# Ledger of designs, part 456: VH-VL binders against q9umr5

Target 1, 268 residues: q9umr5
Amino acid sequence: SYKPVIVVHGLFDSSYSFRHLLEYINETHPGTVVTVLDLFDGRESLRPLWEQVQGFREAVVPIMAKAPQGVHLICYSQGGLVCRALLSVMDDHNVDSFISLSSPQMGQYGDTDYLKWLFPTSMRSNLYRICYSPWGQEFSICNYWHDPHHDDLYLNASSFLALINGERDHPNATVWRKNFLRVGHLVLIGGPDDGVITPWQSSFFGFYDANETVLEMEEQLVYLRDSFGLKTLLARGAIVRCPMAGISHTAWHSNRTLYETCIEPWLS
Below, E stands for the ipSAE of ESMFold2; O stands for the ipSAE of OpenDDE; V2 stands for 0.75 times the mean of E and O plus 0.25 times the DockQ between their complexes.

## First folded at step 22 (VH-VL)

Design pq2 (framework fv_nofazinlimab; at its last fold request DockQ between E and O 0.80; V2 from the best seeds 0.87)
Fold by ESMFold2, fold request of step 23:
Structure pq2 (fold): chain C 268 residues (1-268), chain A 122 residues (1-122), chain B 112 residues (1-112)
Amino acid sequence: as target 1 above (268 residues)
Amino acid sequence: QVQLVQSGAEVKKPGSSVKVSCKASGGTFSDYPISWVRQAPGQGLEYLGYIIPIFGAARYNQKFKGRVTITADKSTSTAYMELSSLRSEDTAVYYCARGSYDSTGYEPFDYWGQGTMVTVSS
Amino acid sequence: DVVMTQSPLSLPVTLGQPASISCRSSQSLVYSDGNTYLYWFQQRPGQSPRRLIYKVSNRDSGVPDRFSGSGSGTDFTLKISRVEAEDVGVYYCMQGTKWPFTFGQGTKLEIK
């Protein structure tokens, strides 16, 4: 009766991290088939995002084929970018709810908990030098790194985010927009106390301008030009925004109140 | 001045493994890609893979079918390359190399180690 | 993989004369940012390789002005205007546009 749920994890993550989310779904939607994709765990999550998209595509095809009524996606952190790319490249996807759980949808520009483990000092102002090169673009962090002070480099060197956002012209832009628009609902979840996604409004398609002032989704060129379908989705009433304060980045999938408020209503 | 100093020559039997070290000095370590390249006797250069130590992650040439593992230790400024299931055709000099940053961005292979001869013999 | 083909493989040159080494790639080396990630290296006998030229035509610091790089797309050339004794060695081109990054097979330059 309930549509199957596919869960896609984030950077330095694994399927075990979602044990509480699985418990919540089982309690509220008994009998739901939930698959947490066990791919690109730990350091493998640093592989190029297009490689991850290909691997996850291969895993979701049979699940979608067994569920002609549709499926739901719950995609966490970096996983939300993987899922958005899946929706663009699959002309035959049957996703009803795409639930984006604190994902850097407009990119990342800030020291993260993942980077703090690596260095005692901030690296955000210098990371563009590696990231906007063919050497850096072979790693997932660089695929969605978005330095607002080097936007020209981002636009030209990004092999992933600038393309799926329609920020750089490419032959597939029209087809990707059409495919993405086949989704039933886009559910955006995030909050100011996340501590990793920077700016946290990236989870709602907001991002910095050149002065590091956050512009919300409706002020972004990608929205105004409807480059990949955000304006169209909002006009259809298909975008749900569910911000919640008080949740750190690693706690989104293990907070019952967040689940009940932002996720549960969309698992039909 | 940046220096890359590699571990000494190795003689190995087929089927075993070798781990070559590359210690960097005279500069910062974590924010520079470290590449591994080999050169069989009388042959050209072949790219094995590289690591960006700040990410703790490496890219590998698929030609080696998962036999290569590249790691880095930021606390000692040392990169490592391990090659497993050794074959006689793996006999080569193994080099590490580091890039640099300039006004055009990142540029590879600015500094090279002295090379480590690995001989695989029965 | 991008295949890099050098010509000639062996290049005997009279001291003081010009030398030219060609490098061809199996596909364009122009990246989305407009840069062409083509590099030239020199390996003198018994030494580690040394970078000479980066991004087609930019000489590294300390490289004599008799060395020059040129080309675009898939066709590239390293020229030495007047060969000197210290130029003996093997020269490699390398592409850095598409992983795995690949080297040409090398050109051995010798004094006749």
Scores: ipSAE 0.848, ipTM 0.929, lowest interface PAE 0.8, mean pLDDT 92
Fold by OpenDDE, fold request of step 23:
Structure pq2 (fold): chain C 268 residues (1-268), chain A 122 residues (1-122), chain B 112 residues (1-112)
Amino acid sequence: as target 1 above (268 residues)
Amino acid sequence: QVQLVQSGAEVKKPGSSVKVSCKASGGTFSDYPISWVRQAPGQGLEYLGYIIPIFGAARYNQKFKGRVTITADKSTSTAYMELSSLRSEDTAVYYCARGSYDSTGYEPFDYWGQGTMVTVSS
Amino acid sequence: DVVMTQSPLSLPVTLGQPASISCRSSQSLVYSDGNTYLYWFQQRPGQSPRRLIYKVSNRDSGVPDRFSGSGSGTDFTLKISRVEAEDVGVYYCMQGTKWPFTFGQGTKLEIK
């Protein structure tokens, strides 16, 4: 019997986006109970991420309770951050594989075509003004906006990413780390041709320094300090990195090759 | 330079909806949150919600239990506040306001509309 | 929700005399960035509200220097050093630290 799979969508997504993924899972792992959570769909995905975390938590708790053997999480794009937060705040989760599917795990700082479409009148260099304010932090996009040129504002105003990363001290940091470390495997998926996640290495906890040079996970302070357990996970072989080129952001959940290579192996 | 001009007074029946507009001029529109507050006769100010046009999303005071809808039309630099299932208690002057950015970040309510009186009466 | 409590609610003042309005929040208004998003508004009769003070003590342009804001954490004060006739109206404090953002009840300043 296969462990249940819980799918968390990304920004402006719905369960419909994962129809191919469902087909692939059913084909390769027949009998798998797959639940695509239809919460915070569409524009509602812009709600504060902590609010989303709470909503998704309420949805996953019953599923986990019915699956004592464990569950797998497939979390796409923004959903990957939601899931990481879920695993951080839940002291009793039973997640075997946490599959982060093209998620801006280390934040977003991009002026991509996708963002331009959403924010045609804004430049990435100016979003810090609204995002690092109480008004901005009430929206998901600002919750993981990571401006490398305004690191101080990020560290102090980010009400989500900086906290789950342990980049800002908070009373739950130790507990969240402990909880997150309960995960069996962290599967990081992304690629250079994503076109949305910026930098694409964010899906692997890489990110810009102050000069917009991309540093890898092992060079990040969150890793070096093991602030939320990345170093520990890596040390015990629990981190899987699966980069793939030629995949656009909206195709990560529908590409068969990607599924077979990066997702399927972790659905046992 | 920035001006907010709201639509005219409204008289509505209970159970109906009202949509108030707030047109901004004298500056950019999308980059600035538009806030909506109301004031019942002889009472204080109440924050209804606000929209960040570039995000195309609004934040609502849950006190209104989903009756408030705030939208923005970037092409016309106009924000809208719609209140449904109107009650007599919704009788109030409704204000839109726009913030600004300074060296320290976003500050709200730098500019105010003239207010729109909405009367809900049978 | 954060409750903002103003006192007094009615403030009769003699012209030329000082006035003081207190605003207390039910919880600290210090945001994670270290700023305190406490605002003061003035609403003259028949007019839209006007922001006087932002972030506790910053006076908006055009606001006379006889207005001053102070405080920290949960206790804030708006002071008018010398009340003038044009100061008649209702004053509101507002917190912008935690959503939903909330106003105080208002303090009605009148001339004796």
Scores: ipSAE 0.940, ipTM 0.973, lowest interface PAE 0.5, mean pLDDT 95
ESMFold2, look of step 22: ipSAE 0.841; ipTM 0.926
ESMFold2 (binder alone), look of step 22: mean pLDDT 92; pTM 0.938
OpenDDE, look of step 22: ipSAE 0.932; ipTM 0.969
ESMFold2, fold request of step 23: ipSAE 0.844, 0.841; ipTM 0.929, 0.923
ESMFold2 (binder alone), fold request of step 23: mean pLDDT 92, 92, 92; pTM 0.942, 0.944, 0.941
OpenDDE, fold request of step 23: ipSAE 0.940, 0.939; ipTM 0.973, 0.973

Design pq20 (framework fv_nofazinlimab; at its last fold request DockQ between E and O 0.79; V2 from the best seeds 0.87)
Fold by ESMFold2, look of step 22:
Structure pq20 (fold): chain C 268 residues (1-268), chain A 122 residues (1-122), chain B 112 residues (1-112)
Amino acid sequence: as target 1 above (268 residues)
Amino acid sequence: QVQLVQSGAEVKKPGSSVKVSCKASGGTFSEYAISWVRQAPGQGLEYLGYIIPIFGAARYNQKFKGRVTITADKSTSTAYMELSSLRSEDTAVYYCARGSYDSTGYEPFDYWGQGTMVTVSS
Amino acid sequence: DVVMTQSPLSLPVTLGQPASISCRSSQSLVYSDGNTYLYWFQQRPGQSPRRLIYKVSNRDSGVPDRFSGSGSGTDFTLKISRVEAEDVGVYYCMQGTKWPFTFGQGTKLEIK
């Protein structure tokens, strides 16, 4: 019998987007209870990430309570940040596999063809001006916007990402790290042809330095200081990195080969 | 110079809706917060909500949640505020305002519309 | 919600004399970036509000030097060193640190 799977969607998304993923799970792991959370759909996905974390927390509590053997999380795009925050704030979570499906875990610094309807011209160099203000921080995009050319503003004004990364000190840092470290496996999925997550290595906790050169996870200060547990998880053998080329941002949950290679092995 | 021009005064019955427009000229529109504030006769200012048009999304004061809808049309540089299920206590002047950027970042309420009187009477 | 309390609510002042308006918040207005998002507005009779002071003490362009803002944390003051006839109106403080952003109830300045 397989552990229940909880699916958390991304920006401008809905539960219908995961119909193929549900089919794959049913075929390879018959009898698995899969719940795709139908919260913060469409434009509601722009609400502050802490509001989304609160709403998703309320939804996952009864599912986890009914599954004392544990659950798995599959969290797509922006949803991967919601899930990481859930693992930090819930002292009663029982997540075995946290599957982060092309999520901007170290932030986002890009406007691309996928987002051109949101950003009709290149806006990445200017978004920091509104995002690093109380007015901008009321929107999810700004909660994980990470401008490498204004790192001082990011570190001080981010109400979400800088906190869950432990980049800014706060009273809950030790407790959040302890809670996050209870996860069984952290499965990181992404790839160079994503086209939206910028840099795509953000899905693997990599990110730009001030010259827009990507530093990998092991070169990041948050890893080196082990601020929320990445170094501990890696040393424990609990981090799985599953990069795959040739997959666009909207296709991660509808690619059979990606599922079989990167997701299926972790749905015990 | 930026100017905000609002639609004209309205008289409405209780239970109906009103939609106030706010057209911006003389500057860019989409990267700013466009805020809505009201003032009942002889009373103070009350913040309803705001939209950042580049995100196509608004934040609402919870006091008005479910009755206020704030939208924007980037092609016409126009923001809209719609208040539904009107009551007599909604009689007020409704203002739009736009922020600006300076060396210290984003600053709200740099430019104000002229106001739109909405009267709700039975 | 953060409650903004102004005092006095009515302020009659002799022309040429100083005026002082207090604004107190129910919680600290210091944001994580170290800024204090406290603003002052003036509304002359029959007009839209006008921003006077941003982030506690910064005077907007075109605002006379006789206006100054000060304070920290939860306690803020707008001062007019020498009241002029054009200063008649209602003055509001506003916080922009925590949504929903809120205004004080206003202080009506009148010439005696």
Scores: ipSAE 0.857, ipTM 0.931, lowest interface PAE 0.7, mean pLDDT 92
Fold by OpenDDE, fold request of step 23:
Structure pq20 (fold): chain C 268 residues (1-268), chain A 122 residues (1-122), chain B 112 residues (1-112)
Amino acid sequence: as target 1 above (268 residues)
Amino acid sequence: QVQLVQSGAEVKKPGSSVKVSCKASGGTFSEYAISWVRQAPGQGLEYLGYIIPIFGAARYNQKFKGRVTITADKSTSTAYMELSSLRSEDTAVYYCARGSYDSTGYEPFDYWGQGTMVTVSS
Amino acid sequence: DVVMTQSPLSLPVTLGQPASISCRSSQSLVYSDGNTYLYWFQQRPGQSPRRLIYKVSNRDSGVPDRFSGSGSGTDFTLKISRVEAEDVGVYYCMQGTKWPFTFGQGTKLEIK
């Protein structure tokens, strides 16, 4: 039998967005119990990520308990951050494959069409003002907004990403690292034509430096310091990077080729 | 130069809803949090919630158990606060306020509306 | 929720004399960024509240220098060096560190 699959949606998403993914899984892995968690849908996805983490945790715990052999997580976009946090705070999770599907794992700092739609009156360069405040940090977008030009504000004001990354010291850093390292495989999926995740390399833990030069995962301090276990996972052969071109952000969960290439192999 | 102009006084029956508007002028709208605070007669200030228009979402004080809905219309630079299932205890002056940004960071409540009296009575 | 406790609740003051209002929080108001999001508001009779102080000690523009804010952690103070007639009103502290943001009970400043 196949391990259960838990799906966590992204920003402004719902379970409906994953109808194709469900179809693909059912077709290729018949009998797989797939649960798309309908929590924090739509605008509710803007709630603080830690609140979401708690809600999703309550939902996944029973599923994990019924699956002693383990489960797979497919976490899309913002959901990927939620899942990473889940795996960090749960000392007893049994996640075999954590599939991060086009997630801004290293944060977001983009001025894409998507963001322009969301923020029609502001440039990406101005979001730090509201985001790196108590008022802004009550919204998920700000929880992983990573302004490379205001690194100090990010490190100090980010209530979510900086913490799960271990970029800011906190008393749970060691434990969270330990918990996260329980994952069997970390499957990182993304691509240059995403159009939303900015930079797209964020899905692979790459990100901008102060000059907006994209540095790869191995150049990141979080990797070099192994602050939450990336270096350890890589050394263990537990990180899978699956980049794919030609896929827009809203198509990662519905593209058959992507599924077969990057997702299906890890649903055993 | 930023001004917040609220809608006029309201008299409502218990169980009904009231929607107060807060129109901002003299600056940008979407980038700043609009906070709603109320003050019952002779009482202190109570934080209802706030919205950041660019996000299209609000945070609510759970004390109100979902009775408060805060929205914003970016096209008109107007924020709204709707309070449902009105009770006599909801009789208060309702204020909107907007934040600002300076060298110290983002700070709310830099500008205040004139207040809107909402009276709930049978 | 963070409880903000002001004292005194009533403050009769003689004109020209100093006034001091205390505000205590039930937990530290130091945010992760090292800032303390403690605010003081003034509400004159029949008027909307007005922000006087932000982040403990920063005076808003137009606020007379006779007003000053101080404190740290959980203990904060608003001082008026020389009370004037226009200072009559209710003063509120507010924390903006942890949602839901909360106000103190208010301190009513009156002239003796």
Scores: ipSAE 0.937, ipTM 0.972, lowest interface PAE 0.5, mean pLDDT 95
ESMFold2 (binder alone), look of step 22: mean pLDDT 92; pTM 0.937
OpenDDE, look of step 22: ipSAE 0.928; ipTM 0.969
ESMFold2, fold request of step 23: ipSAE 0.848, 0.852, 0.848; ipTM 0.926, 0.929, 0.925
ESMFold2 (binder alone), fold request of step 23: mean pLDDT 92, 91, 92; pTM 0.936, 0.931, 0.936
OpenDDE, fold request of step 23: ipSAE 0.937, 0.935; ipTM 0.972, 0.972

Design pq3 (framework fv_nofazinlimab; at its last look DockQ between E and O 0.80; V2 from the best seeds 0.87)
Fold by OpenDDE, look of step 22:
Structure pq3 (fold): chain C 268 residues (1-268), chain A 122 residues (1-122), chain B 112 residues (1-112)
Amino acid sequence: as target 1 above (268 residues)
Amino acid sequence: QVQLVQSGAEVKKPGSSVKVSCKASGGTFSDYPISWVRQAPGQGLEYLGYIIPIFGAARYNQKFKGRVTITADKSTSTAYMELSSLRSEDTAVYYCARGSYDSGGYEPFDYWGQGTMVTVSS
Amino acid sequence: DVVMTQSPLSLPVTLGQPASISCRSSQSLVYSDGNTYLYWFQQRPGQSPRRLIYKVSNRDSGVPDRFSGSGSGTDFTLKISRVEAEDVGVYYCMQGTKWPFTFGQGTKLEIK
């Protein structure tokens, strides 16, 4: 039988968004038990990410316990960060494939049309002021806001991304790395036409330098230092990169071609 | 230059709801958190929660067990605090406050509203 | 929740004499960025609170230099070098390091 699939949604999202994905999985892998977790839906997805991690952990633990052969995670957008953190804090997870579906894995510093309604351009450049404060860090958006022009503030004030990345020293860094490395495969999915994740390479652990030049994963300090296991995963062939053009952010979970190319191969 | 003007005093019955407004003027609105604090007669200050208007989201003190709802209307630069299932112990002056940004980052409570007295009595 | 404990709760002072208020937190108020988000507020009778001190020792604009804040970690102090009549009121410390942000009980300063 097929391993169970657990789906975690993104910002301002819900389980309803994954109805097509469910159909695809049922069609191609009949009998697969798919659980789309309806936690922190809608505006509740703005709650602190660590709070979300705890909630989702409580939900996945029973599922994992019933699946001794392992499970697959499909985590969309913000959910990808939640899942990465989840796998970092769980010393007994049994995740075979962790599918990061267009997630800002290296953070967000966007100015796309999708975010403009939330963050005007002038606000984007100044969002560091509130995000890198105790008041701002109580919201998920700020938990993975990565301002390349204020790296010191990010490193010192980010209460989530900087920690799960191992960019700031903390007592759990070694253990989190060990836990995360339990994953069988890390499948990174994203693309240039996403329109939300900024830069889109963040889905592949690429990100801006101080001049807003996008550097790839292998150029990032988190990789070079193997702070949470990326270098180790790559070395053992456990990282799969699946870029795809022509897909908007809200279509990653409903595109059949994307599913067949980037998701389905890792559900066996 | 920044001013916070709150709505007038309220008298409510137990079990009802009250909604207090806080209108900001003299500066931008969306990028400043609006905090709500209350003070029962002769008592200290209690933090209810705050909203960051640009996010359209609020953070609540769980002590109130979901009875507090904080919202913001960016078009009118007005924040609202609604307290439901009112009890006699909710009788207090409710304050809104706003901070500012300096070279060191965000600093809260630079500006205060005049306060709104809410009396809950049968 | 972080508990903020002020002492004394009542502070009678003679005009021209110094005053000192202590604030202790149940845990360290040092944030990840190295800052300590400890604030002092003054509330005069019949008025809204006003911020006097931010981040332990920084005076707000318009606050007389007779007010000073100090401390670190879990122990903080507000001092008034020479108490004046206008200083009558209740003083509160507040921590903004860990949610929910919390106030001390308040210290009522009165003139003897």
Scores: ipSAE 0.933, ipTM 0.970, lowest interface PAE 0.5, mean pLDDT 95
Fold by ESMFold2, look of step 22:
Structure pq3 (fold): chain C 268 residues (1-268), chain A 122 residues (1-122), chain B 112 residues (1-112)
Amino acid sequence: as target 1 above (268 residues)
Amino acid sequence: QVQLVQSGAEVKKPGSSVKVSCKASGGTFSDYPISWVRQAPGQGLEYLGYIIPIFGAARYNQKFKGRVTITADKSTSTAYMELSSLRSEDTAVYYCARGSYDSGGYEPFDYWGQGTMVTVSS
Amino acid sequence: DVVMTQSPLSLPVTLGQPASISCRSSQSLVYSDGNTYLYWFQQRPGQSPRRLIYKVSNRDSGVPDRFSGSGSGTDFTLKISRVEAEDVGVYYCMQGTKWPFTFGQGTKLEIK
């Protein structure tokens, strides 16, 4: 029988969005127990990411306990950051495949459609003023906002991303790295036509330098210092990169070719 | 220049709800946190919660156990605070407040509304 | 919640004399960015509160230089070097480091 699959949704999202993905899994891997976690739906997805991590942790514990052979995670958009934090804080996780489906793993520096209706000027150049404050860090968008022009503010004020990336020292950094490294495979999925994740290479741990030039994962300081285990995982052959063009942000979990190419092989 | 004008005083029965408005003028609205604070007669200040209108989401002090709802309407530059299941202990002046941005980032409570007296009485 | 404790709660002062108000927090107010989100407010009788001092020691525009803030970590002080008649009111400290953000209980300054 197949390992259970746990699905974690993204910003302004709900469990219903994954009905096609569930159908694909059932067709190709009949009998697989798939749980789409119904937590922090819609507006509640803006709650601090550490609150979401705590809630999702409580939900995954019994599922993992029933599956001593391991489980798989499929984590979409913001949900991929929740899942990566879970892998770090859980010393008892048994995740084999962590499938990161178009997630802003190195952060976000781009306007989204819902922000544009509020004012027409560039939102991204000014959002650091609220995000890098205690008031802003109480919202999930600010927890992974990464302004490459204010990197010092990011490094010091981020309550989430700078910590799980090991970009700022904290007492649990060594333990979190050890826990993260217990994952069997890290499967990175994303593509240039996503339209929301900015830069789209954030889904592959790429990100902007101060000139807004995209540097790939292997050029990032967090990789070079192996701050949370990316270099170790890559050397182990545990990182799978599956880019696909032609897929918009809301279509990743409803595209059969993407599923068959990038997801199915990892649902052992 | 920036002004926050609140709705008028209200008298309410226990068990009902109240919705206080806070209209902002003299600047942009959407990217400033709008905070709600109350002050019972002769007592100190208590933070209820705040909204960042551009995110369309609010943070609530859990002391109020889900009785507080904070919303914003961009088209009218107006924030709202609704308190449900009113008790006599909720009798207070309710203030809205807005911060400002400087070179060090966001600073709270630069501008205050005039306050709205809510009296909960049988 | 971070508890903010002010002392004294009532402060009668002679005109022209100094006044000092203490504010203590139940935990450090130093945020990860190195800032200390400690604020002081004045509420004159019948008025809305007014911000006097932000981030421990920074005087707001239009606040007289006889007001000063100091402190670090968990212990903070607001001083008025020479109390004037218009200084009558209630003074509050507030922390903005950890949600929910909290106020001290207030210090009522009176002219004796």
Scores: ipSAE 0.845, ipTM 0.927, lowest interface PAE 0.8, mean pLDDT 92
ESMFold2 (binder alone), look of step 22: mean pLDDT 92; pTM 0.943

